# Ledger of designs, part 25: VH-VL binders against S-adenosyl-L-methionine-dependent tRNA 4-demethylwyosine synthase (TYW1)

Target 1, 149 residues: S-adenosyl-L-methionine-dependent tRNA 4-demethylwyosine synthase (TYW1), of Arabidopsis thaliana (Mouse-ear cress) (q8rxn5r50to198)
Amino acid sequence: GKIFFISQTGTAKALAQRLHELCASNDIAFDIVDPHSYEPEDLPKETLVLFIASTWDGGKPPKNGEFLVNWLGESAEDFRVGSLLLSDCKFAVFGVGSRAYGESYNAVAKELSSRMIGLGGLEMIPVGEGDVDDGELDRAFQDWCDGVI
Below, E stands for the ipSAE of ESMFold2; O stands for the ipSAE of ESMFold2 at other seeds; V2 stands for 0.75 times the mean of E and O plus 0.25 times the DockQ between their complexes.

## First folded at step 14 (VH-VL; framework fv_nivolumab)

Design r11d (from r10b with heavy chain G107Y; at its last look DockQ between E and O 0.22; V2 from the best seeds 0.00; counts 0 for: pae E 12.4 > 2, placed apart)
Fold by ESMFold2 at other seeds, look of step 14:
Structure r11d (fold): chain C 149 residues (1-149), chain A 121 residues (1-121), chain B 107 residues (1-107)
Amino acid sequence: as target 1 above (149 residues)
Amino acid sequence: QVQLVESGGGVVQPGRSLRLDCKASGFTFSRYWMHWVRQAPGKGLEWVAVISYDGSKKYYADSVKGRFTISRDNSKNTLFLQMNSLRAEDTAVYYCAKRSPYKWFSYFDYWGQGTLVTVSS
Amino acid sequence: EIVLTQSPATLSLSPGERATLSCRASQSVSDYLAWYQQKPGQAPRLLIYDASNRATGIPARFSGSGSGTDFTLTISSLEPEDFAVYYCQQYDNWPLTFGQGTKVEIK
C-alpha cells in the first residue's frame, strides 16, 4: 500500500508518519510517498492508497501535491479517461484544514475523494475531516485511523 | 455479457424529431461514458455524441450540435439521443457504443446492433 | 479535425495470403489509433487498440503497428471470415474520427 502526504506546513506529513507507525504496529506494510516525485500514471497500478492532505489558500493543494491533484481533476473530467481507471484501487482520505476557509474547508481532501470515486476507486470510509484550529485534530485523525486499520 | 440494444428508428420527414433509446445490460452502466456513432448507407462511420457516466458532460459532432441532445437515465440503464430538425444527411444506422473500461481514451469495445433512421419527404 | 486516410480502398486477395492495410493521419495521433472490422449488416468489431494491442478474443493473425501519422493493420494469413471492411479510428483529439474504410474481398 501507499500513504501520500500533501502538506504545506508539515502537519499532514507528521500525520502520515503517525499512520505509518500505527499500520506497522498492526503488521500492515505501507510506503510513505511524497507525491512531488510520484508519477501519476502509476496510480492505476496501486491497490491500496491512503491520502493525508492539507488545503491551502483558496482551496488549493500544497505545492508538493499540486501536480497529482490537478492530474486527478483533469482525468476525472476528461471524457477520454475510463470511469474504471482505478477500479482495483481501494482508498481513504483524511483532510487537514481549517473552518476559517469556509467553503474551502478541506477542499483538497474532498476533491481527492470525489475524483478517486469518479475514476472507479473504492472508498473504504468517509473522508476524515480535521480542523487545525478547533483542538480536535488528533481525535478526528485517530478515529479515522481506527476506521482504516 | 455486455449487450446494447437500440430502438426508436424509423422513417421521418425533414424538420421532424425522433428519439432513439439504447438499453444496456451486462455491465455497470452508470460507471461508463456512452457514445452514439452513425453510418450513412454505403458510407463510413461518423462519431455523433458522447455523455459522461453521470450525465454532467456532453459533447457533439459539429454536424449535429444544436439539433441533437444526448442524455441518460442510469436508473433504467438507458442512453437516449433526441434528434430535432432532422435533415436528409442524418439518414443513417445509429449505433450505441460503449467506451473502453481500461484505457484513458475513447475507442469502442462494444457496439449495439444499430437502428435505422431514414429522413425523407 | 484529424483526417484519417485509408489505403487501398479495396484489397482483393485469396485465403492464406497476407493483407496489409494502411491508415495515415493528417497530424500525429501518437499511439491513439484503433482498428475495427465490419461485415455487411453487422456492427463494427474492435480488433486493435492503442495502435498495436489486440483486443480480447481477436486471433493472433491480426496485428497492428505504427505511431504518429502512419499505421498498419496486418492479417498474416487470411481466413474466409476475414473478408470484410476495416476502419481505423483516432482518439487523440476531439472530435473522434474514422477512416473511410478498406474493403478486403476475395479474389
Scores: ipSAE 0.006, ipTM 0.528, lowest interface PAE 11.5, mean pLDDT 86
Fold by ESMFold2, look of step 14:
Structure r11d (fold): chain C 149 residues (1-149), chain A 121 residues (1-121), chain B 107 residues (1-107)
Amino acid sequence: as target 1 above (149 residues)
Amino acid sequence: QVQLVESGGGVVQPGRSLRLDCKASGFTFSRYWMHWVRQAPGKGLEWVAVISYDGSKKYYADSVKGRFTISRDNSKNTLFLQMNSLRAEDTAVYYCAKRSPYKWFSYFDYWGQGTLVTVSS
Amino acid sequence: EIVLTQSPATLSLSPGERATLSCRASQSVSDYLAWYQQKPGQAPRLLIYDASNRATGIPARFSGSGSGTDFTLTISSLEPEDFAVYYCQQYDNWPLTFGQGTKVEIK
């Protein structure tokens, strides 16, 4: 399996490392992947993918994940792409956001989930919604991890 | 190993019909959009037609619209091109081509070896 | 329809020389441009996609550059097997269109 971190300030990356450690403690092997270096065309070959994704100003993805997120969006809207492209891929998404951004709260994580489902991906659990400003981020993340493992 | 094998080419008179087949192997045919691309002798490449993975969407170049029909049979891993009302200008090598599955627009990562269609009196 | 114009029509070079092939689009195609190599009697072979990405198995001597309307394929040091016709193809919009080709021939 692969754990993708989409991170601006390092929070999503740190959570991805924590998830990787938790998986290793449960004898579950994952690779941590910076999507900047990942070829999106390999995604249909993956059977299990976990995303830890932050949302930044204007609801935009952090730079390191922009190509992958845009690729997914463009693929989901392209009439030439099959709606079963990712049908062999199970996935889960945890969002790192802030309610201070209002309607943009965890927008990237929500769009990721929508695009993966639109391409046939199998969502394991509902999108995890973390808020860096409410003091509950670590608990939300742990609850999401418990649902994934 | 991805393999595309065209067949059905030959010499026909103008106004006649011909059907081309493309047999696919080495990939899950039913997941991919498929194309026909042709090349007149000594000339460049011309896109001809495309069909969606389930056959529900079909698009044609203006030069063949109304005369050619693209189709597929996913149970036989076969792509077809029915060519009616053939003209001398349809003389070409016809390739079937597999698009990359991972892009919203079509460039072709695998091509067949082609089958020659000659339309002449 | 987006017209792709390739230059030069013919490029006569010796093995070991650098080849530079141009493709100009009649309107912006962003980075949605591919390059193909075709040898006599053979199907085209994909070299470059998305303007600059080498396809699987393509040697490092092939590189692509450009965006928008002006694109370049460079072969840094020609090998005997590189003498062929090269086509660019845009996939920004329908219909898909190809350039008319540049023949790279041995001097």
Scores: ipSAE 0.000, ipTM 0.504, lowest interface PAE 12.4, mean pLDDT 86
ESMFold2 (binder alone), look of step 14: mean pLDDT 93; pTM 0.944

Design r11e (from r10b with heavy chain K57R, light chain R54L; at its last look DockQ between E and O 0.88; V2 from the best seeds 0.00; counts 0 for: pae O 5.7 > 2)
Fold by ESMFold2 at other seeds, look of step 14:
Structure r11e (fold): chain C 149 residues (1-149), chain A 121 residues (1-121), chain B 107 residues (1-107)
Amino acid sequence: as target 1 above (149 residues)
Amino acid sequence: QVQLVESGGGVVQPGRSLRLDCKASGFTFSRYWMHWVRQAPGKGLEWVAVISYDGSRKYYADSVKGRFTISRDNSKNTLFLQMNSLRAEDTAVYYCAKRSPYKWFSGFDYWGQGTLVTVSS
Amino acid sequence: EIVLTQSPATLSLSPGERATLSCRASQSVSDYLAWYQQKPGQAPRLLIYDASNLATGIPARFSGSGSGTDFTLTISSLEPEDFAVYYCQQYDNWPLTFGQGTKVEIK
C-alpha cells in the first residue's frame, strides 16, 4: 500500500507519518510517498492508496502534489482513459484545510476523491475533513484512521 | 446482461427537432462515458457524440456541432440526444454504444438495436 | 481528424477461402484500432480490439495484425455467416473515426 502526503507547511506530512506509524504498530506495511517523486502512470498498478492532502491558497494543491493532482484531473476528463482505469484500487482521502477558505475548504481532498472515483477507484470511507483552525484536527484524523484500519 | 434500448426515432421535416433516448441496464451506467453513433441507410458508420460519466464533458462530430446536444440522467440510466435543425443528411439509424469494460477504451462492445431518424420534405 | 481507408471496397469470395482486409490510417494510431462486423439490419459486433486481441465470443478464425498506420483483419477460412460488412475504427485521437467499410460477399 502507499500513503501520499500533499503538503504545503508540513502538517499533512506529519499526519502521514503518524498514520504510517499506526499502521506499522498494527502490522500493516505502507510506503510513505512524496508524490513529487511518484510517476502517476504507476497508479493503476496500486491496489491500496491513502492520501493526506492539504489545500493551498485559491484551492490549489501544494507544489509537491501538483503534478499528480493535475494528472488525475486530466485523466478523468479523457474518454480514452475512461472510468475503469483504477478499478483495482481501493483508496481513502483525509483533507487538511481551513474553513476560513469557504468553498475552497479541503478542495484538494474533495477533488482527489472525485477524480479517483471517476477513474473507477473504490472509496473505502468518506473523505475525512480536517480543519486546522477548529482545534479538532487530531480527533477528525483519528476517527478517519479508525475507519481505514 | 448488458442492454441498450434506443427510442424516439421517426420521420420529421428539415429544420425540426427530435429527442432520442437510450435506456441502459446490466452495467454501472454512471461509470461509463456514453456515445452515439449513426449510420445512413446503406452507408458506413459515423461517430456522433460522447458524454463523460458525470455529464461535465461533451464532444461532437463537426457535422452535428451546434445542432445536437448529448446529455444523460444517471439516476434513470438514460442517455439522450437532442437533435435540432435537422437536415436531410441526418437521416440515419442512431445507435447508443457502450465502451468495453477494460481499463483503456478498446472499442464499443455493446450497441443498441438502433432507432431510425428520417428527415424528409 | 484521422482518416481510415479500407481496401478493397468489396471482396468477393467463396466459403472456405481466406479473407484479408486492409485498413490504413492517415497517421499513426499505435495499436488503438478495433474491427467490427455488421450484417444487414443489425448493429455492429466487436471482433478485434487493440489491433490484435479477439473480443469475447469471437471465433479463432478471426485475427488482427498491424500497428501504426497499416492494419489487417484476416478470416482464415470463411464460413457462411462471415459474409458481412467489416469496419475498422481508431481511438488514438479525437475524434473517433471509422473506415468506410469492406463488404465481404459470396462469389
Scores: ipSAE 0.093, ipTM 0.666, lowest interface PAE 5.7, mean pLDDT 89
Fold by ESMFold2, look of step 14:
Structure r11e (fold): chain C 149 residues (1-149), chain A 121 residues (1-121), chain B 107 residues (1-107)
Amino acid sequence: as target 1 above (149 residues)
Amino acid sequence: QVQLVESGGGVVQPGRSLRLDCKASGFTFSRYWMHWVRQAPGKGLEWVAVISYDGSRKYYADSVKGRFTISRDNSKNTLFLQMNSLRAEDTAVYYCAKRSPYKWFSGFDYWGQGTLVTVSS
Amino acid sequence: EIVLTQSPATLSLSPGERATLSCRASQSVSDYLAWYQQKPGQAPRLLIYDASNLATGIPARFSGSGSGTDFTLTISSLEPEDFAVYYCQQYDNWPLTFGQGTKVEIK
């Protein structure tokens, strides 16, 4: 499997590293991937993908994830790609956001989930919603990890 | 077994409107982008329109843009084509078509039986 | 739009003979080409996808070849049920387009 982190300030990356270590301690192997260096056209080959994604200013993805998020959006609008592209791919998304964003709260994570589903992906569990403002981010993340594993 | 059944064809005068229905069964209709393809009597095939799985995206051939509207009702497994301002050149058998289940679009694996639309004075 | 030109327009052959049908695209469509069979009063049936892959349930006597602009459908030994019209279709670019058809008929 692959763990993608989409991170501006390093919080999502740190959480991805924690998930990787948790999986390793349970003998579950994943590769941590910076989407900046990942070729999106390889995504249909993946069978298990985990996203940990921050929402940045204005509901935008952090820079390292922009290309992948934009690619997913463009693909979802292309009838030739269609809704079967990711039909062999199971996925889960955890969002790192802030309720101070209002309607943009975890917008990137929600968009990722919506696009993955629209391209045929099989959502393992509901989007995990972390809030950096309420002091419960670590608990929300751990609960999500328990659901994934 | 996959089935697509068109209905609503008939004879209409130029400038009038007609709605075609396509009822689907035997597959998860709400996962598939759906298409209309037409064939004038004795002629070849012409792609007409496509609609995304959730109805949010629609694309049309230039010959029908602004006159035809594709839509769907996933709760009834039904695809629609609203045809306004009909012209003689719209006379054709209209098929609904399902894309193949491969990861990339690779042609239409199931077609309905077709419904004839005749536009004549 | 991409124009597909099929040749010949009509192919008159006997059962057991080999049929070779051509489809030429006005610009490269890579491998994004399908072949269909259509009998009178029936909807088209998918035979070949991605230029050379046999669709599910299609007999092995059908095969496709080519890439880019020149494509061929081959029926190695015609059966009585193979006498029909055949269409190629490209899906490399908007809009989706079909060739004008090749009719395969009994000599």
Scores: ipSAE 0.199, ipTM 0.715, lowest interface PAE 4.3, mean pLDDT 89
ESMFold2 (binder alone), look of step 14: mean pLDDT 92; pTM 0.938

Design r11f (from r10b with heavy chain Y102S S106Y; at its last look DockQ between E and O 0.90; V2 from the best seeds 0.00; counts 0 for: pae E 6.2 > 2)
Fold by ESMFold2, look of step 14:
Structure r11f (fold): chain C 149 residues (1-149), chain A 121 residues (1-121), chain B 107 residues (1-107)
Amino acid sequence: as target 1 above (149 residues)
Amino acid sequence: QVQLVESGGGVVQPGRSLRLDCKASGFTFSRYWMHWVRQAPGKGLEWVAVISYDGSKKYYADSVKGRFTISRDNSKNTLFLQMNSLRAEDTAVYYCAKRSPSKWFYGFDYWGQGTLVTVSS
Amino acid sequence: EIVLTQSPATLSLSPGERATLSCRASQSVSDYLAWYQQKPGQAPRLLIYDASNRATGIPARFSGSGSGTDFTLTISSLEPEDFAVYYCQQYDNWPLTFGQGTKVEIK
């Protein structure tokens, strides 16, 4: 399995490290992946993928995830790339955002989930929606982790 | 089993409108780009239009652009073709077609039986 | 727009004979080419995709070859049910286009 972190300030990266440790303690091996250096054309080969993604800059992905997110969007819009591209891939997404951004609240996580589903991915649990400003981020993350494991 | 059933064809005068429906079953309709293809009597096949799985992207042949609108209702598993300002050259059997189930498009693996549209004075 | 030119327009043969149908593209379409069979009063049926791969349920007597601009459909030994019209179709770029067809008819 792979855990992708899409992070501007390091919060999503730190949560990905916590998830990795939790999985390891349950004998579930994952690789933590910085999408900046990941080849998106390898994604159809993955069978289990977890995303921890923050939303930044008016609803845009952090720079390290921009290429992967754009690749997913372009693939979903290309008629030659079917809605079954990722049909062997199970996934889950946890978003790190702030309700103070209104319409942009966890926009990256929601887009990522939508694109993965549109390409045939099997969503294991609903998008986890973390809010850095409401004091419940850790509880929301732990609940999401419990659902994944 | 995959099934595509077109309806709404008929005889109309030039300049009038028709709407075609295509009811889908046997596959997850909301995951597939859907197409319309037509065939004039005694002639070959002509691709007409396509709509993305969520309806956000639509492409048309030049011969119908501005007059035809493709749409879908994923809650009803139905594809639509609204045909306005019909011309005699629009006379054809209209098929809805499903792309292949593979990771990449390689053709239309299922077609409806078609519905005839005749545009005549 | 990518134009597909099929030849011959009509191929008159007897059962058991080999049929060779050509499709030429006005520019390279790589391997993004499909072949369809259509019988009177029926919808087309997908035979070959990506130039040379048989679709599900298509008998081995059908084979495709070629790449780029020059493509061939071969029926190694014609059966009575093979007398039909055959279309090639490219999916390299918009708009999707079909050839004009080759009619395979009984001599």
Scores: ipSAE 0.040, ipTM 0.624, lowest interface PAE 6.2, mean pLDDT 88
Fold by ESMFold2 at other seeds, look of step 14:
Structure r11f (fold): chain C 149 residues (1-149), chain A 121 residues (1-121), chain B 107 residues (1-107)
Amino acid sequence: as target 1 above (149 residues)
Amino acid sequence: QVQLVESGGGVVQPGRSLRLDCKASGFTFSRYWMHWVRQAPGKGLEWVAVISYDGSKKYYADSVKGRFTISRDNSKNTLFLQMNSLRAEDTAVYYCAKRSPSKWFYGFDYWGQGTLVTVSS
Amino acid sequence: EIVLTQSPATLSLSPGERATLSCRASQSVSDYLAWYQQKPGQAPRLLIYDASNRATGIPARFSGSGSGTDFTLTISSLEPEDFAVYYCQQYDNWPLTFGQGTKVEIK
């Protein structure tokens, strides 16, 4: 399995490390991956991926995740890439956002989910919606983790 | 079993409009790009239009661009072709076609039986 | 748009003979080329994809070769059911296009 963090300020990375530790304590092995260093064309080979993604200004992904997010979008719009490209891949997404963004609230996490589904990925649980401003981020994350495990 | 059933064909005069429907079953319609392909009587195959799985992208042959509109309703598993400003050259059997089920496109592996559109005065 | 030119227009052969059909593209389509068979009153049937790969359930006597602009469909030994019209189709760029067809008829 792989845990991808898409992070500008390090919050998503820290949460990914918490998830990794939680999985390890439950005898589930995952690799933490910075998508900057990941080749997106390997994604069809993955059978289980978890995303922890923050949303930045204007609903855009942090820079370390731009290439992966753009690759997913381009693949979903290319008819030569099958709508079952990721059909062997189970996934889940947790978003780190702020309701102060209004309609951009957790936009990156929602786009990731939409693109993974459009390419045939199997969503394990609904997108987790974390809000850095409401004091409940830790509980939202823990609830999402419990659902994944 | 995958099935594609076209309907809405008929005889119409030049300049008029028709809408073709393609009802799909036996697969998850909303996961597939869908195409229209036509064949004039006694002639070869001509690709007409395509629509992405979510309807966000549409492409057309030059011969129909600006006159035909492809659309879909994923809740009803139905593909549509709105044909406006019809010409005699649009006379053809119209096929609804599904891309391959594989992770990569390798052609149209399922076709409907077609519906005939005749444009004649 | 990319024009596909098939040759010959008609190929008259007997059962058991080898058929060689050509498709030439007006610009490179890499390997994004398919071949279809069509019998009267029927929808086309996919034979070959990505220039050289047989589609599921297609007999080994059908083979495809080529890349770029020049492509060939070969039927190593014609069976009675192989007398039909054959089309090539590119899926490299919009608009998608078909060749005009090669009719393989019984001599």
Scores: ipSAE 0.157, ipTM 0.673, lowest interface PAE 5.0, mean pLDDT 88
ESMFold2 (binder alone), look of step 14: mean pLDDT 92; pTM 0.935

## First folded at step 15 (VH-VL; framework fv_nivolumab)

Design r12a (from r11b with heavy chain H35Y; at its last look DockQ between E and O 0.85; V2 from the best seeds 0.00; counts 0 for: pae E 4.6 > 2)
Fold by ESMFold2, look of step 15:
Structure r12a (fold): chain C 149 residues (1-149), chain A 121 residues (1-121), chain B 107 residues (1-107)
Amino acid sequence: as target 1 above (149 residues)
Amino acid sequence: QVQLVESGGGVVQPGRSLRLDCKASGFTFSRYWMYWVRQAPGKGLEWVALISYDGSKKYYADSVKGRFTISRDNSKNTLFLQMNSLRAEDTAVYYCAKRSPYKWFSGFDYWGQGTLVTVSS
Amino acid sequence: EIVLTQSPATLSLSPGERATLSCRASQSVSDYLAWYQQKPGQAPRLLIYDASNRATGIPARFSGSGSGTDFTLTISSLEPEDFAVYYCQQYDNWPLTFGQGTKVEIK
């Protein structure tokens, strides 16, 4: 399996590292992947993918994930790609955001989920919604991890 | 197991409208982009329209743009084609078609039986 | 748009003979080409996808070959049920287009 972190300030990366350690403790092998170094056309070969993704001002992805997020958006709208490309892939998404951003709250995580579903991915659990400002981020992340495992 | 059943064809005069329905079963309709293809009597096949799995994107052949509207209702597993301002050259058997289940679009593996639309005075 | 030209228009053969059908594209379509069979009063049936792969349930006597602009459908030994019209279709570029058909009939 692969854990992708999409991170500006390192919060999503740190959470991805926690998830990796939790999975290893349960004998579930994952690679932590910086999407900047990942070729998106390899994604159809994956059978299990976990995303930890932050959102910044304007609902934009951090730079390390920009190419992957854009590729997913373009692919999900292309009839030649279709809605079956990722039909063998289970996935889950946890978002790291702030409700102070209003409508942009966890926009990247919500877009990832929508695009993965549109390409045929099998969502394991609903998008996890973390808020760095409400004091509940760690509990939200742990609840999401419990649902994934 | 996979079934596509068209209905709504008939004889109409030029300038009139018809709506075609295609009822789908035996596959997860809401995951598939869906297509209309037509065949004039004694002629070959012509793609007419397509619609994305959620209905958010719709595309049309130039010959029908502005006159035909494709739509879908995923809760009823039904594809629609609203045909307005019909012309004699729209006379054809109309098929709904399902793309093959391969990861990339690779042709149409299931077709309905077709419904005949005849446009004549 | 990409024009597909099929030849011959009609192929008159006896059961047991080999049929060779041609499809030529006006520009390269790589391998993104399908073949269909259509019998009178029936919908088309997918035979070959991606130029050379047989669709599910298609007998081994059907084979496809070619790439780019020139494509061939071969029926190694015609059976009575194979007398039909055959269409090629490209899906490399918008809009989707079909060839005009080759009719395979009993001589």
Scores: ipSAE 0.194, ipTM 0.703, lowest interface PAE 4.6, mean pLDDT 89
Fold by ESMFold2 at other seeds, look of step 15:
Formats: sequence, structure tokens, C-alpha cells
Structure r12a (fold): chain C 149 residues (1-149), chain A 121 residues (1-121), chain B 107 residues (1-107)
Amino acid sequence: as target 1 above (149 residues)
Amino acid sequence: QVQLVESGGGVVQPGRSLRLDCKASGFTFSRYWMYWVRQAPGKGLEWVALISYDGSKKYYADSVKGRFTISRDNSKNTLFLQMNSLRAEDTAVYYCAKRSPYKWFSGFDYWGQGTLVTVSS
Amino acid sequence: EIVLTQSPATLSLSPGERATLSCRASQSVSDYLAWYQQKPGQAPRLLIYDASNRATGIPARFSGSGSGTDFTLTISSLEPEDFAVYYCQQYDNWPLTFGQGTKVEIK
């Protein structure tokens, strides 16, 4: 499996490292992946992926994840790709966001989930919604991890 | 058993409208992009329109753009083609088509029986 | 848009003969090309996808080859049921396009 972190200031990366440790403690092996260095055309080969993704200024993805997020958006709307590309892939998404962004709250995580589903991915659990402004981020993350494992 | 069953063809005068339906069964319709392809009598195949799995993206051949509308109802497993301002050159057998189940689009593996639309004055 | 030109327009052959059908694209379509067979009064049938892969249930006498701009459908030994019209189709990019067809007819 792969754990992708999409992180501007390191919060999503730290949560991805926590998830990796929890998986290892349960004898579940994952690779932590910085999407900056990942070839998106390899994604159809993955059978299990987990995303920890923050939403940054203006509802945009952090820089390290822009190419992967854009690739997913382009692929989901491409007739040649269609809706079966990721049909062998199970996934889950946890978002790190702020309700201060209004409609942009966890926009990147919601977009990732929508695009993965549109490409045929099997969503394991609903998008986890973390809020850095309400003091409940760690609790939301822990609840989401319990659902994934 | 994958099945695609078209209906709604007939003889109409130029300038009139028809709606074609395609009822799908035997596959998860809501996961598939769907297509209309036509064939004029004695002529080759011409792609007409396509629609994404959720209906959010629609594409049309230049010859029908602005006159035809593709749509779908995933709750009824039905694909539609609304054909307005029909012209003599729209006379054709109209097929609905399903893409192959491979990860990438790799052709149309199932077609309906076709429904004939004749536009004659 | 990508134009597909098929040749010959008509191929007159006898059962047991080898048929070679050409499809040329106006620009590279990589290997994103399909071949269809259509008999009178019937819907098209997918024969070959991705230039060279036989679709499910297609007899081994059908083979596809080529890449880029030049593609060939070969029927190694014609059977009576193979006399039909054959179309190539590209799906490298929008819009989807078909060749004009090659009719394989009995001599």
C-alpha cells in the first residue's frame, strides 16, 4: 500500500507518519510517499492508497501535491481514461483544513475523494474532515484511523 | 448479459424533433461513459455524442452541436439523445454503445440493435 | 481532429485467401486504435483493440499490427462469415473518429 501526504507546513506529513506507525504496529506495511516524486501514471497499478491532504490558501493543494491533484482532475474528465482506471484500487482520504475557508474547507481532500471515485476507486470510509481551528484535529484523525485499520 | 436497447426512431419531417432512448442492463451503467454512433444508409460510422459516467461532461460532433443533447438517468439505467431541428442528413441508424471494460477506453464492445431515424420531406 | 484513411476501399477475395486491410492516421495515435467488423443489417463487432489485442471471442485468424500512423488488420484465411465491412477507429484524442471502411467481398 501507499500513504500519500499533501502538505504545506508539515501537519499532513506528520499525520501520515503517525498513520504509518499505526499500520506497522498492526503488521500492515505501507510506503510513505511524497507525491512530488511520484509518477501519477503508476497510480492505476496501486491496490491500496491512503491520502492525508491539507487545503491551503484559496482552497488550493500544497505545492508538493499539485501535479498529482491536477492529474487526477484531468484524468477523471478524460473520455480515454474513463471511470474504470482505478477499479482495482481501495482508498481513503483524510483532510487537514480550516472552516475559516468556508466553501473551501477541506476542498483538496473532497476533490481527491471525488476524483478517485470517478476513476473507479473503492472508498473504504467517508472522507475524514480535520479542522486545525477547532482543536479537534487529533480526535478526528484518530477516529478516521480507527475506521481505516 | 450486457444489453443495450434503443427506441424512439421513426420518420419525421425536417425541422422536427425526436428523442432516442437506450435502456441498459447487465453492467454497472453508472460507472460507464456512454456513446451515440450513427450510420447513414450506405455510409460509414460517425460518432455523434458522448457523456461521462455522471453526466457532467458532454461532447458532440460538429455536425450536431447545438441541435442534439445527450443525457442520462443513472437511476433508470437509461441514455438519451434529444434530436432537435432535424435535417435530411441526420437520416441514419442510431446506435448506443458501451465502452469495453478495460482500464483504458479500448473501443466499443457492445452495441444496441440500432434505431432508424428517417428525415424526409 | 484525427483523420483515418482506410485502403483499399474494396477487397475482392475468395474464401481461404489472406486479407490485408490498411488504416493510416493523419497524426500519431500511438497504439490507441480499434478494428470493427460489420455485416449487413447488424451492429459493428469489436475485433481488435489497442492495435494488436484480440477482443474476447474473436478467432485467431484475425490479427492487428502497427503503431503511430500505420495500422494493418490481417485475416489469415478468409471464412465465408468474414465477408463484411471493416472499420478502424482511433481513441488517442478527442474527437473519436472512424475510418471510412473497407469492404471485403466475395469474388
Scores: ipSAE 0.283, ipTM 0.734, lowest interface PAE 4.0, mean pLDDT 89
ESMFold2 (binder alone), look of step 15: mean pLDDT 92; pTM 0.928

